VHH binders against Alsin (ALS2). Designs and how they scored, part 10

Target 1, 196 residues: Alsin (ALS2), of Homo sapiens (Human) (q96q42r690to885)
Amino acid sequence: GYIASLHELATTERRFYSKLSDIKSQILRPLLSLENLGTTTTVQLLQEVASRFSKLCYLIGQHGASLSSFLHGVKEARSLVILKHSSLFLDSYTEYCTSITNFLVMGGFQLLAKPAIDFLNKNQELLQDLSEVNDENTQLMEILNTLFFLPIRRLHNYAKVLLKLATCFEVASPEYQKLQDSSSCYECLALHLGRK
Short names: E, the ipSAE of ESMFold2; O, the ipSAE of OpenDDE; V2, 0.75 times the mean of E and O plus 0.25 times the DockQ between their complexes.

## First folded at step 6 (VHH)

Design m09 (from b3 with I102M E104T I112P; framework vhh_8dlx_2)
Fold by ESMFold2-Fast, scan of step 6:
Structure m09 (fold): chain B 196 residues (1-196), chain A 123 residues (1-123)
Amino acid sequence: as target 1 above (196 residues)
Amino acid sequence: EVQLVESGGGVVQPGRSLRLSCAASGFTFSDYAMHWVRQAPGKGLEWIGNIYFSGSTFYNPSLKSLVTISRDDSTNTLYLQMNSLRAEDTAIYYCARTSYDMFTGWSDAFDPWGKGTLVTVSS
């Protein structure tokens, strides 16, 4: 039902925010604090990734808080921030995913200097836990790729929840159409951003 | 060092308009949502509204028709435009930066608070 789907959106957004906050505080911030990270170009690309990641993290935190307030009032679907401010969501996800893709295409984590690689290896178990990679034979670079593309998985999750919300309305209703259109937009973005 | 400095307060007559400013420094202003909050003498804090880094605004429903929040990211400045001022609008006005902690309500998510600017509406 409608309320159950709204609770799913709120709960999963809260969990996703916690995960991004952990990645930011325990991986990205300490990594960027190292003096010998790599070449100037590699460092600049990684700093861009961190900047876009922090902005996305902030948006997700604000969205989670707004959903908590929304559930108290049981407001109309059209007042959902993810629908009302969809361009903000699409732009923030696009900017982040573009930055990580650019970093990875230019050599990514493989081009980092020894102190950075040593840091990542020392934290491999944490990285594996955060990425939800259960295969113990997975190499560090595959774990990092999975971790930093988690936002694409979240776009798929938005699409699925929005589609569930749509089914709570009559097919001919404006609410049904808007939720379905929004779901398609998030799914389309996820598919396009998943290409490297 | 993160700093927020409110200005533009003073004594104004009822029915007049006033614009408050908040100058931000020590952080990337364009990455944060900003809030306006006020405290009337002897009363608790009252949330006025916020503006997201995207420019989207949300207002306290009781104040929506009386205020406008805007920002200029090129000068790291937040604005509060107030119209049709009433005696009950007398308060210290604060700007605040939103915390990233989603488990804290918006009223408790402020970090940091400025020193405030006093607005007195009197005849």
Scores: ipSAE 0.000, ipTM 0.166, lowest interface PAE 12.9, mean pLDDT 81

Design m10 (from b3 with D101S I102P E104T; framework vhh_8dlx_2)
Fold by ESMFold2-Fast, scan of step 6:
Structure m10 (fold): chain B 196 residues (1-196), chain A 123 residues (1-123)
Amino acid sequence: as target 1 above (196 residues)
Amino acid sequence: EVQLVESGGGVVQPGRSLRLSCAASGFTFSDYAMHWVRQAPGKGLEWIGNIYFSGSTFYNPSLKSLVTISRDDSTNTLYLQMNSLRAEDTAIYYCARTSYSPFTGWSDAFDIWGKGTLVTVSS
């Protein structure tokens, strides 16, 4: 069912927003407040990551709130932010993924100066909790990669929910095609960004 | 008939890992959020975590570092991976399906339970 799928989307979106908000407040903001982060290039790339992450977090929060407002059979509930033609949402995901990829390609967290690495090591338990990494022997860099790829993992969840929403419509309907196209778009984006 | 059957329990040494399975039948498994719940001897029910049909997982914070929940919709199977088992993890482990209402969404009530599988952590 359509309403059941929207309730899952709303619930998981709100919980995901809380997780991203915690990463922003407890990891990214304190990290960027340190005086000796690394080279100018490394700091600039990390600031871009944080900026795009914050924008994405905001939009996810808005999406969750919107779903909660429109779940009771209102026509607007069919105009989901995550649909293919929502350029703001797609662009924000693409911008974030581009920023994190550029940061990682240029050496990523390994290029940070000692004060930044020390901060991350001190908070390793929190990073494991936030990333949902259960193996206590997992290295810091792997934990960080998992954490900052959570938005890309969420794209797979969007694709699955959209696919399930599509099953509530006739195969020949415009609604079915739009939801199928949106699902494929998010799945392709996740695969493209995840393998880079 | 709607049914959930847990398996994989038994006697396990402290510090080892164990994976439990829950086989679902009689309903469209891929439509439901699924839960793992346990009950230690003489204690109440303790929620372990859940997994939504999208694959999103949420855990009891006290257990998050020790467990992983996953699902295979092609075989209608729910899994609980447990690592670093301790004596206090000795319990009957249940899988459960959350009831759904279009007016309230997913409820905290479970409408289908398995019979449970006993895990004994003993040296």
Scores: ipSAE 0.246, ipTM 0.673, lowest interface PAE 5.1, mean pLDDT 84

Design m11 (from b3 with D101N I102P F103W E104T W106Y; framework vhh_8dlx_2)
Fold by ESMFold2-Fast, scan of step 6:
Structure m11 (fold): chain B 196 residues (1-196), chain A 123 residues (1-123)
Amino acid sequence: as target 1 above (196 residues)
Amino acid sequence: EVQLVESGGGVVQPGRSLRLSCAASGFTFSDYAMHWVRQAPGKGLEWIGNIYFSGSTFYNPSLKSLVTISRDDSTNTLYLQMNSLRAEDTAIYYCARTSYNPWTGYSDAFDIWGKGTLVTVSS
């Protein structure tokens, strides 16, 4: 049902926001405060990643708050960010994914200077926990890649929720078609941005 | 009849991997969040993690066991993949469904439990 799908979306959005907030506060912010991170180009690309990540985190937090307000009778379903402002949400995801892809294509985390690599190694257990890596033999670079591609994985979850919401409407309805189209947009974006 | 049936337990050596299955019947499996919970001999229940219908997974950060939860909605089956098993992982493993109300969504309680499957990690 409709309300159950919204409760799941609200719960998973809150937990995802918490995870991204932890990555921002415990990994990205301390990392970028280090005196020697690498070359000017590497630092600028990483700063762009952090900027887009922070913007995305903010929007996810707002979406979670909107869902919570709706479920407590304050707002209607039409006020949800994913439905009402889907283009802004998709644009923010696209901007983030573009920034991380550019960073990785230009050498990524492997090009960081020793102080940055030392910081990441010191925090490897935390990185592994945050990334949900289930193989203790996984190397640092693979853990980092998994961690920073979590938003792409989240796009698949949005697509499934939108499909479930669509089943609450008549197949011939404009609402059904709008939700189906929105779901396809999230799924296509996830497939386009996902690395094999 | 609403039912959950776990399988795949048994005796396994430390360091090995094991996959547990939970077969669901009598309800629309794809509409529910599903959980794995375990109980070691003489101890209380320990939550392992859950998977929502959207595929989102969340795990107990206190666990030292490497686990992965997945689902196959086409066969109404929930899975728990466990790697690098240790003696501490010896327990009865249960799958459970979060209680659900169409008007209020999920509650804080489990309304359906399986009978459990025993996993013994020993040499």
Scores: ipSAE 0.212, ipTM 0.622, lowest interface PAE 4.3, mean pLDDT 83

Design m12 (from b3 with I102L E104S I112V; framework vhh_8dlx_2)
Fold by ESMFold2-Fast, scan of step 6:
Structure m12 (fold): chain B 196 residues (1-196), chain A 123 residues (1-123)
Amino acid sequence: as target 1 above (196 residues)
Amino acid sequence: EVQLVESGGGVVQPGRSLRLSCAASGFTFSDYAMHWVRQAPGKGLEWIGNIYFSGSTFYNPSLKSLVTISRDDSTNTLYLQMNSLRAEDTAIYYCARTSYDLFSGWSDAFDVWGKGTLVTVSS
């Protein structure tokens, strides 16, 4: 059902927001607060990643709150961010993924000064837990890559929810077509961003 | 008849991997979120994690076991992949279906349980 699919979206959005908030507060903020991190191009690119990550996190938090309010009868359906403000949502994901890809292409975490590398090694268990990597032999840089590309998996989840919502409408309806098109858009974005 | 049947348990050596399956029947599997839960001898129930019908997964942050939950909606099957098994992972493993309420949504309560499958990690 339509409402059941929106309840899943609301629940998983709130949980994803919590995960991104943990990454921001326990990894990105402490990392960028380190003394002697430098002012190299690599650090500037990492600051851009953190900025885009924070903006994406904020938007996801707003979306989760909006969905919960709608489901409890305090907001109208047309106020749902994923349906009403899809371009803003997609642009925020694209901006973030572009920033992390640019950072990684220019050398990524390996080019950070020793204090940053030491911080990441000290927090490797936390990084593995947050990234959901289940292979104990996975190297730090692979764990970091998995962690910072978690938003790509979320795009795939949005696409599947939109497909489930579409099944609640007649195939010939404008609503069915709009939801189908939105689902395809999220899948296409995930494919393009995942190849970087 | 709504039914969940776990399989794949047995005796495994420490450090090895094991994949558990849960076969669902009697309901539209693709519409439900599913959970894995375990109970070690003499201990209470420990939630492992869940998977929503969109494929979103969440795991118990206190869990020290290396696990992955997945699903195959075409065969109505839920999976639990466990790696680097330790003696502490010895338990009966249950799959469970989460209950849904129109007003509160997907709850932490389970309305259908399997009978469980025993995993013993020993040399």
Scores: ipSAE 0.359, ipTM 0.723, lowest interface PAE 3.1, mean pLDDT 84

Design m13 (framework vhh_8dlx_2; at its last look DockQ between E and O 0.03; V2 from the best seeds 0.00; counts 0 for: pae E 8.3 > 2, SAP .702 > .668, placed apart)
Fold by ESMFold2-Fast, scan of step 6:
Structure m13 (fold): chain B 196 residues (1-196), chain A 122 residues (1-122)
Amino acid sequence: as target 1 above (196 residues)
Amino acid sequence: EVQLVESGGGVVQPGRSLRLSCAASGFTFSDYAMHWVRQAPGKGLEWIGNIYFSGSTFYNPSLKSLVTISRDDSTNTLYLQMNSLRAEDTAIYYCARSYDIFTGWSEAFDIWGKGTLVTVSS
């Protein structure tokens, strides 16, 4: 139902925020604080990733908090933040995914200096836990790819929740059409950003 | 230059209403959560409430019935509407931008205005 789907959106957004916050505080911030990270270009690309990641984390945190108020007030679907402010969401996810893709194309984590690689290896269990990779034979670089492309998986989840919300409205309604269109936008972006 | 400029303060009689404004410049106002904070003479900072980029508001429970926060993203302006003003509402009122809502990566408030003084006196 409508309320159940809204509760799913709110609950999963809060969990996603907590995960992004943990990646930021336990992986990205300590990594960037190391004395010798690599070449100037590699470090600048990683700093751009961290900057875009922080902005996305902040947006997700605000959205989660906003949904709590929405649930208590029982608002109309058209006032859902993810619909009303969809451009901001699409832009923030696009900016982040572009930054991580540029970093990885230019050599990514493998081009970092020894102190950084040592840090990542030391924290492999944490990285595996945060990425939700359960196969202990998965190599570090695959874990990192899974972890830093989690936002694409979240875009797919937005699309699915929006489709669930759409089923609560008549097919001929403006609400149904808007939710379907929004779902398609998030799904198309996820597919576009996920291709490699 | 990134800045916030409060206005609308002044001397007001008890029981009256007052609306404060905060003009934002130098950043994409519509992307940020904005806050109102006040400081009464000789006291610490008291958080009044915030408004997220979505327009959703959250208030200090002690003040919720007396204040309303709103924003106009087309003019980059934040508002604080205060009703039924009392002598205890005498304070310097600040608007502030939050950068981090629940993490230790950065300070919760990274940009502050200089404040506007509201004096409630008969």
Scores: ipSAE 0.056, ipTM 0.544, lowest interface PAE 6.1, mean pLDDT 86
Fold by ESMFold2, look of step 7:
Structure m13 (fold): chain B 196 residues (1-196), chain A 122 residues (1-122)
Amino acid sequence: as target 1 above (196 residues)
Amino acid sequence: EVQLVESGGGVVQPGRSLRLSCAASGFTFSDYAMHWVRQAPGKGLEWIGNIYFSGSTFYNPSLKSLVTISRDDSTNTLYLQMNSLRAEDTAIYYCARSYDIFTGWSEAFDIWGKGTLVTVSS
């Protein structure tokens, strides 16, 4: 029901935040601390990825904390942050995915200098665990792609949960309409960003 | 260019209430979590609490019953309401913004105000 779906959103948001935080601390921070990463252009593109990733991580953390407070309060659907500030969420995901796409189109991780490649190879098991790649024979570059595109999966999850929440209201209600419209927005963005 | 300016400090009698303000400029205030932190004379920094861009709040458990944080996104202003003030609440009170590229929001303050002094004395 409604309460169960709210707890699902809160639980999965905290889980996703934990994943993003681990990627920040265990992959991005050490990688970007290396003295020689590659050409200035490649490093600038990677720095932009890290910047947008950090903003997204912040948003997800803030959302998770807000959901915890929300669950102890009145729990009105219109007060849900993901609805009230949906443009902020959609924009943050778009900015991030644009940054990683720009980085990859320009050559991506294979253009990094040897110290960076060595770091990534040394940590391949960690990268595989974080990315949730099932096949242990998956190549490093595929693991990195999967890892940095995990946020698209989250957009699909938002759309699904918002639709579940919508079904708890009458179809003619303002709550139903807003939840369904938001669910559609998140799903459309996920499909757009996932397109190759 | 990005600035936080606290105001509303002063001398207050024990048991009274006081409301502090923090004026934000140079950034999109409504997109950020904001924090209040204080430093008593000769002591380290003590985190008071925060308010997310959504309006949700989280407080230092030791101060929860004494403080309320609110925000007005239309005026780019952060507020700290303090009740039942005691002499030990004498401190410089700072507002701070949370954001950085490699740390979580809860532990990183990237912009600070200069503080406003609150003195609680008979």
Scores: ipSAE 0.013, ipTM 0.244, lowest interface PAE 8.3, mean pLDDT 84
Fold by OpenDDE, look of step 7:
Structure m13 (fold): chain B 196 residues (1-196), chain A 122 residues (1-122)
Amino acid sequence: as target 1 above (196 residues)
Amino acid sequence: EVQLVESGGGVVQPGRSLRLSCAASGFTFSDYAMHWVRQAPGKGLEWIGNIYFSGSTFYNPSLKSLVTISRDDSTNTLYLQMNSLRAEDTAIYYCARSYDIFTGWSEAFDIWGKGTLVTVSS
């Protein structure tokens, strides 16, 4: 039902935020604290990725918090943050993906200096856990790529939950149309970004 | 207690440079994006720019002043370097914190300093 779907969204959003926060605190921040990460260009690109990642993390955190409030108040579909502020979410994810793509196009993690690579190798198990890569034979670079594209998967979840919420309304209702349209936007973006 | 304290303000002549500092205490400084905002006499608040934990900086594209924002996480200090100061740069300068780089003012900034006055006059 409607309420159940909202609770699921809230719960999964909180978990997702926690995961991103862990990535930020245990991987990105320590990585960026190293004295020698690589060339200036590589470092700047990585910093941009980290910045956009952190911004996305913050947005998701705020979204989670808003859902808690939403569940305790008037639960009008139109006031749902991922619906009402869809442009903010879509733009934030797009910007983040752009930063990652730019970083990878320029050589990505392979261009990092030895201290950075050593750090990442030292934390490979953690990276695997965070990225949910279960194959122990997976190379570090693949794990990293999987990890940093992980947020894009959440867009599919948003699309799914919005579609699920839409089914709770009459097809001819404004709520149904808005939820369905928004769902489509999230799904389209997810597909587009997932191909990169 | 969470606190931000600006310093370095004063009277300077046009064309001169000035470096402002913001000392942070009571929280994990490195977890926050830090911002500079100013308010000129009779005008509203103007966002100058910010620096995120990654070191990435963002500046107001409408800002005519030459500014550079930096941070030292080891000393919990935020800096604003201003060059080629003009009379129009006269304002109270504030530092503020946020969890992200978004400049949503009241929504993004939860802690402010008391400000430091910069007067540019011949």
Scores: ipSAE 0.015, ipTM 0.334, lowest interface PAE 6.9, mean pLDDT 88
ESMFold2 (binder alone), look of step 7: mean pLDDT 81; pTM 0.822

Design m14 (framework vhh_8dlx_2)
Fold by ESMFold2-Fast, scan of step 6:
Structure m14 (fold): chain B 196 residues (1-196), chain A 124 residues (1-124)
Amino acid sequence: as target 1 above (196 residues)
Amino acid sequence: EVQLVESGGGVVQPGRSLRLSCAASGFTFSDYAMHWVRQAPGKGLEWIGNIYFSGSTFYNPSLKSLVTISRDDSTNTLYLQMNSLRAEDTAIYYCARTSYDIFTGWSEDAFDIWGKGTLVTVSS
C-alpha cells in the first residue's frame, strides 16, 4: 500500500540521513581539519567531495522531514521532494558521484599524507560500521570505497520505492506515469554511476 | 495459506559461515518488510535485523558485523548470511513479516506472520 510504502521511504531516509551526517561530522570534517593532508590537487578534490556530500546530506535531511510532515498531514505524493524536485535530487547525486569518482581515479585516499592515513586507520572500526562492511579482514581502502559509494546503493532503493508507489495508482493516471518515470531515472542513474 | 518457511539450519562448527533461507507464499512478498529473529535455548527473542522492500537494511548493533540480510523478490525468498559462528549463536531462527496498521501506519516493532523456525546448532 501507498501509506506503507511512504512509511518505508520515510524510515529508511531518516536512517540514511543519520548515517551520512555521522560520516560528515566524524570522518570528513575532522579529516579536512588536519594539517598536511597531501598535495594541493588531492586536497582540492577531497574538498569538492566533501562539499557535494554535504549538499546531498542536506537534501536527504529535507526529504526525510518532508515525508514525516506528509505522513502526519495527509498530503499528496506529488508534494514529495523526490518527485517535485527530482532534477535537483538527481543532479546532487550525480555531482557527488562524479566528485568521488574523480578523487578515486586520481589515486584517492591512497594519495593522502601520513597524518590523514593515520586518522583513517584510527577510525577503521567506525568506518567499517558506517560502511556496513561485515568482514573484519577488509582492507581500509575497500572500506572507504564501500562507504563513499553508499549513495549509489540508495538510488536503487529510491527506484524500487517509487515503482512500488506507482502500483498504488491506476495505470492511466498522471501519478502512475510520474512515479514510473522517476523510478526509471533513479535506476538508470544508479546503473550508470555503479559501473565507475 | 499465508506462510513463511525457514530452511538451511543444522549443526555447524564454530568459525564457519551459514546461510538461512525463508520461503514466502500466500501473499505479495515484494510489498513487505521482512525480519529475522532468533531464540537461544532458555533465552528470550532477539531481533537480528530487517530488510525493507526497497532493499534497505537495518541491523541489531550487537550483530551487525556478523550478519547480512538480503532478499530475492523474483523467488519470494529472504536470506540471512551468518559469518564467524559462535556457540552463543545456537538458536531457532525465525523469519517474520512486518505488520501494517491501517490507521497509524507501520509498526516496525510488530510482526503479524512468523515462520516455524529452523534450528542452528553451533558445536564442535
Scores: ipSAE 0.005, ipTM 0.318, lowest interface PAE 11.0, mean pLDDT 81

Design m15 (framework vhh_8dlx_2)
Fold by ESMFold2-Fast, scan of step 6:
Structure m15 (fold): chain B 196 residues (1-196), chain A 125 residues (1-125)
Amino acid sequence: as target 1 above (196 residues)
Amino acid sequence: EVQLVESGGGVVQPGRSLRLSCAASGFTFSDYAMHWVRQAPGKGLEWIGNIYFSGSTFYNPSLKSLVTISRDDSTNTLYLQMNSLRAEDTAIYYCARTSYDIFTGWSSEDAFDIWGKGTLVTVSS
């Protein structure tokens, strides 16, 4: 049912937040703390990626908390579901994807100086675990690409959950139309950003 | 503070077209469905139509061939385009925001959480 699907969304959102938080704390923060990370341009682009990633992580954390509060019957939290904040999520996802795409187009992680590459190689097992890449022979750069595109994959999950929620309502209802519209927005954004 | 400000009303001749605007501030406009409602002198409120955040529109069947609702989320502005104006279109026009609660559905046309002060449209020769 509807409530069960919202519990699933809340659970997966909290787990996704935990993963992004781990990427931020164990990879991005230590990486950016290194001396001689790369050229000024490379460092600035990576700092932009980290900034947009941190903002997105924060919003996902708030969304997960809001869903949990709603499901526990907190009155005000009833208004704080994914639909109420869709434009904020869409903008933050777009900003993040733009930052990572700009970084990768300019040479990305391959342009990092030796201390940074050494750090990433030493943490390759952690990166592989966080990215959910199961092939042990996967190259570092492919692991990093998979890791930093996890938010785009999550947009597809939002679209799918919203379609599942819509099936709980009559096709002629305003609820059905609202959920279908939201699902289409997330799916179109995911396809657009993933193709970028 | 949250507010809605309608503009574009005035005196127009029958058969002409008019576009009303509603400027929204103090909230994330693009997250809300918006409504147009009117009240003719001495009459009750009449729902004109709404537009979802996606751009999907629904109209009062009595008015759907005569009106178009649109939005510009970059300027936080809602529009009502009216064509072939008649004397009976004379009314105060309000834009309104409603909270879409996915468990309870839409509020009735009269139960909006934020209203503008309205803009008067008078259709006369």
Scores: ipSAE 0.000, ipTM 0.093, lowest interface PAE 16.7, mean pLDDT 78

Design m16 (framework vhh_8dlx_2)
Fold by ESMFold2-Fast, scan of step 6:
Structure m16 (fold): chain B 196 residues (1-196), chain A 125 residues (1-125)
Amino acid sequence: as target 1 above (196 residues)
Amino acid sequence: EVQLVESGGGVVQPGRSLRLSCAASGFTFSDYAMHWVRQAPGKGLEWIGNIYFSGSTFYNPSLKSLVTISRDDSTNTLYLQMNSLRAEDTAIYYCARETSYDIFTGWSEDAFDIWGKGTLVTVSS
């Protein structure tokens, strides 16, 4: 049912926020605090990634809190920013994914100076755990790619939840059509941004 | 009749991988979040992870990339892939159907309404 699907969305959003918060606090913040990370261009691109990541993390946290409040009767369905095709929400996902893609195509993590690479290797087990990479032979760069593309995977999850929500309404209803359209939007965005 | 039937257990050597299956029947499998839970001899229940109907997965952090949960809604089957098995992974493995989840307090035994009978995994040489 509808409420059960919203419980899934709220629960998965809160857990995703926790994961992004851990990446920000344990990986991105310490990494950017190192002296001599690389060239000025590489550092600027990575700072842009971190800035967009932080903004996206904040919005995901707000969305999770809004869903939780709605389910406990504090706020109405209007709190579901994803359902409303919030330009702020979609733009933040697009801006983050664009920043990480630009960073990676310009050489990405491979262009970082030795102290930064040493830091990432020292934290490889944590990176592997956060990225949910299950192949122990996976190289550091593949782990990092998986980790920083988690938001694109989350867009696929949004699309699936929206399709499930749609099944709670009559096919001819405006609600069904809106949820189907929203799902298609998130799926198309995920495919577009995932092209590398 | 609503039921869950686990399979794929057995004796496996340390360091190897094993895939468990859970066959669901009597309900619309695609409508439910599903969980894997295990119980080692003489110990309590340990939550392994879950998969929502959207495909989103969450795992017990203590198991770290050692497990992968997946589902095939066309065959009403839930899977648990386990890698790098150790003696301490010896347990009866259960699949369970989620009725409701308290998004503020997390996992609870009371969140499950249907359990399988379990499948025994013994990690031994």
Scores: ipSAE 0.000, ipTM 0.227, lowest interface PAE 13.0, mean pLDDT 79

Design m17 (from b3 with T98G S99T E104T S107Y A109S I112S; framework vhh_8dlx_2)
Fold by ESMFold2-Fast, scan of step 6:
Structure m17 (fold): chain B 196 residues (1-196), chain A 123 residues (1-123)
Amino acid sequence: as target 1 above (196 residues)
Amino acid sequence: EVQLVESGGGVVQPGRSLRLSCAASGFTFSDYAMHWVRQAPGKGLEWIGNIYFSGSTFYNPSLKSLVTISRDDSTNTLYLQMNSLRAEDTAIYYCARGTYDIFTGWYDSFDSWGKGTLVTVSS
């Protein structure tokens, strides 16, 4: 039911926030603190990725906090941050995904200087764990791509949960329509950005 | 460009209730977490609480039972409801817009403040 679906959304959002916080604190921040990271262009693109990633992490944290308040009662669906602030949330996801794809198109992690590559290789086991890549033969660059595209995977998850929430409402209700529209927006964004 | 204007302060007797308002302009109010902060005479700033753009609230544990923060995004207005006022609640009350650290993603400082509204609790 509705409460169970909200509980699942809250639980998975909290876990996703924790994962993004770990990526930010253990990978992105140490990486950007290295003295010889790469060319000015590569560094600037990676700093943009980190900035957009941090903003997205903040919004996910706020969403998780909002959902926690609903576990003690049912609130109107429109008050959920995904629904209430869908444009801000979708824009932040779009900004992040645009930044990471621009970084990757311009050569991405392959253009990092030796100290940065050495750091990433030293932390390969952590990167595999965070990216949910279980095949230990997977190349570093594939692990990094998987890791930094986790937010796109999460968009698919939001779409699925929103569809499940919609089934708890009458088809003619405003809540049903709003949840369906929101689900479609997340799924379209995920498909568009996943191909880019 | 960003403006925050507090109102509703004044002299109030102990045990009474009071509601403060903050009118916001110059930015998309509904996108920001908003804070209430107060400063008693001769004391430092004391954080009261905040309200996230989703409507979720977080309060200073010392003040949780005495205050309620709410917002009306249609009128760009932030509210602070205070109950059971005591002399120690005498302070200038400020409305503030939060900023965030790009690495932590949390609002932990304020980039815009109102002038404040004085609340005096006295018989």
Scores: ipSAE 0.000, ipTM 0.123, lowest interface PAE 15.2, mean pLDDT 79

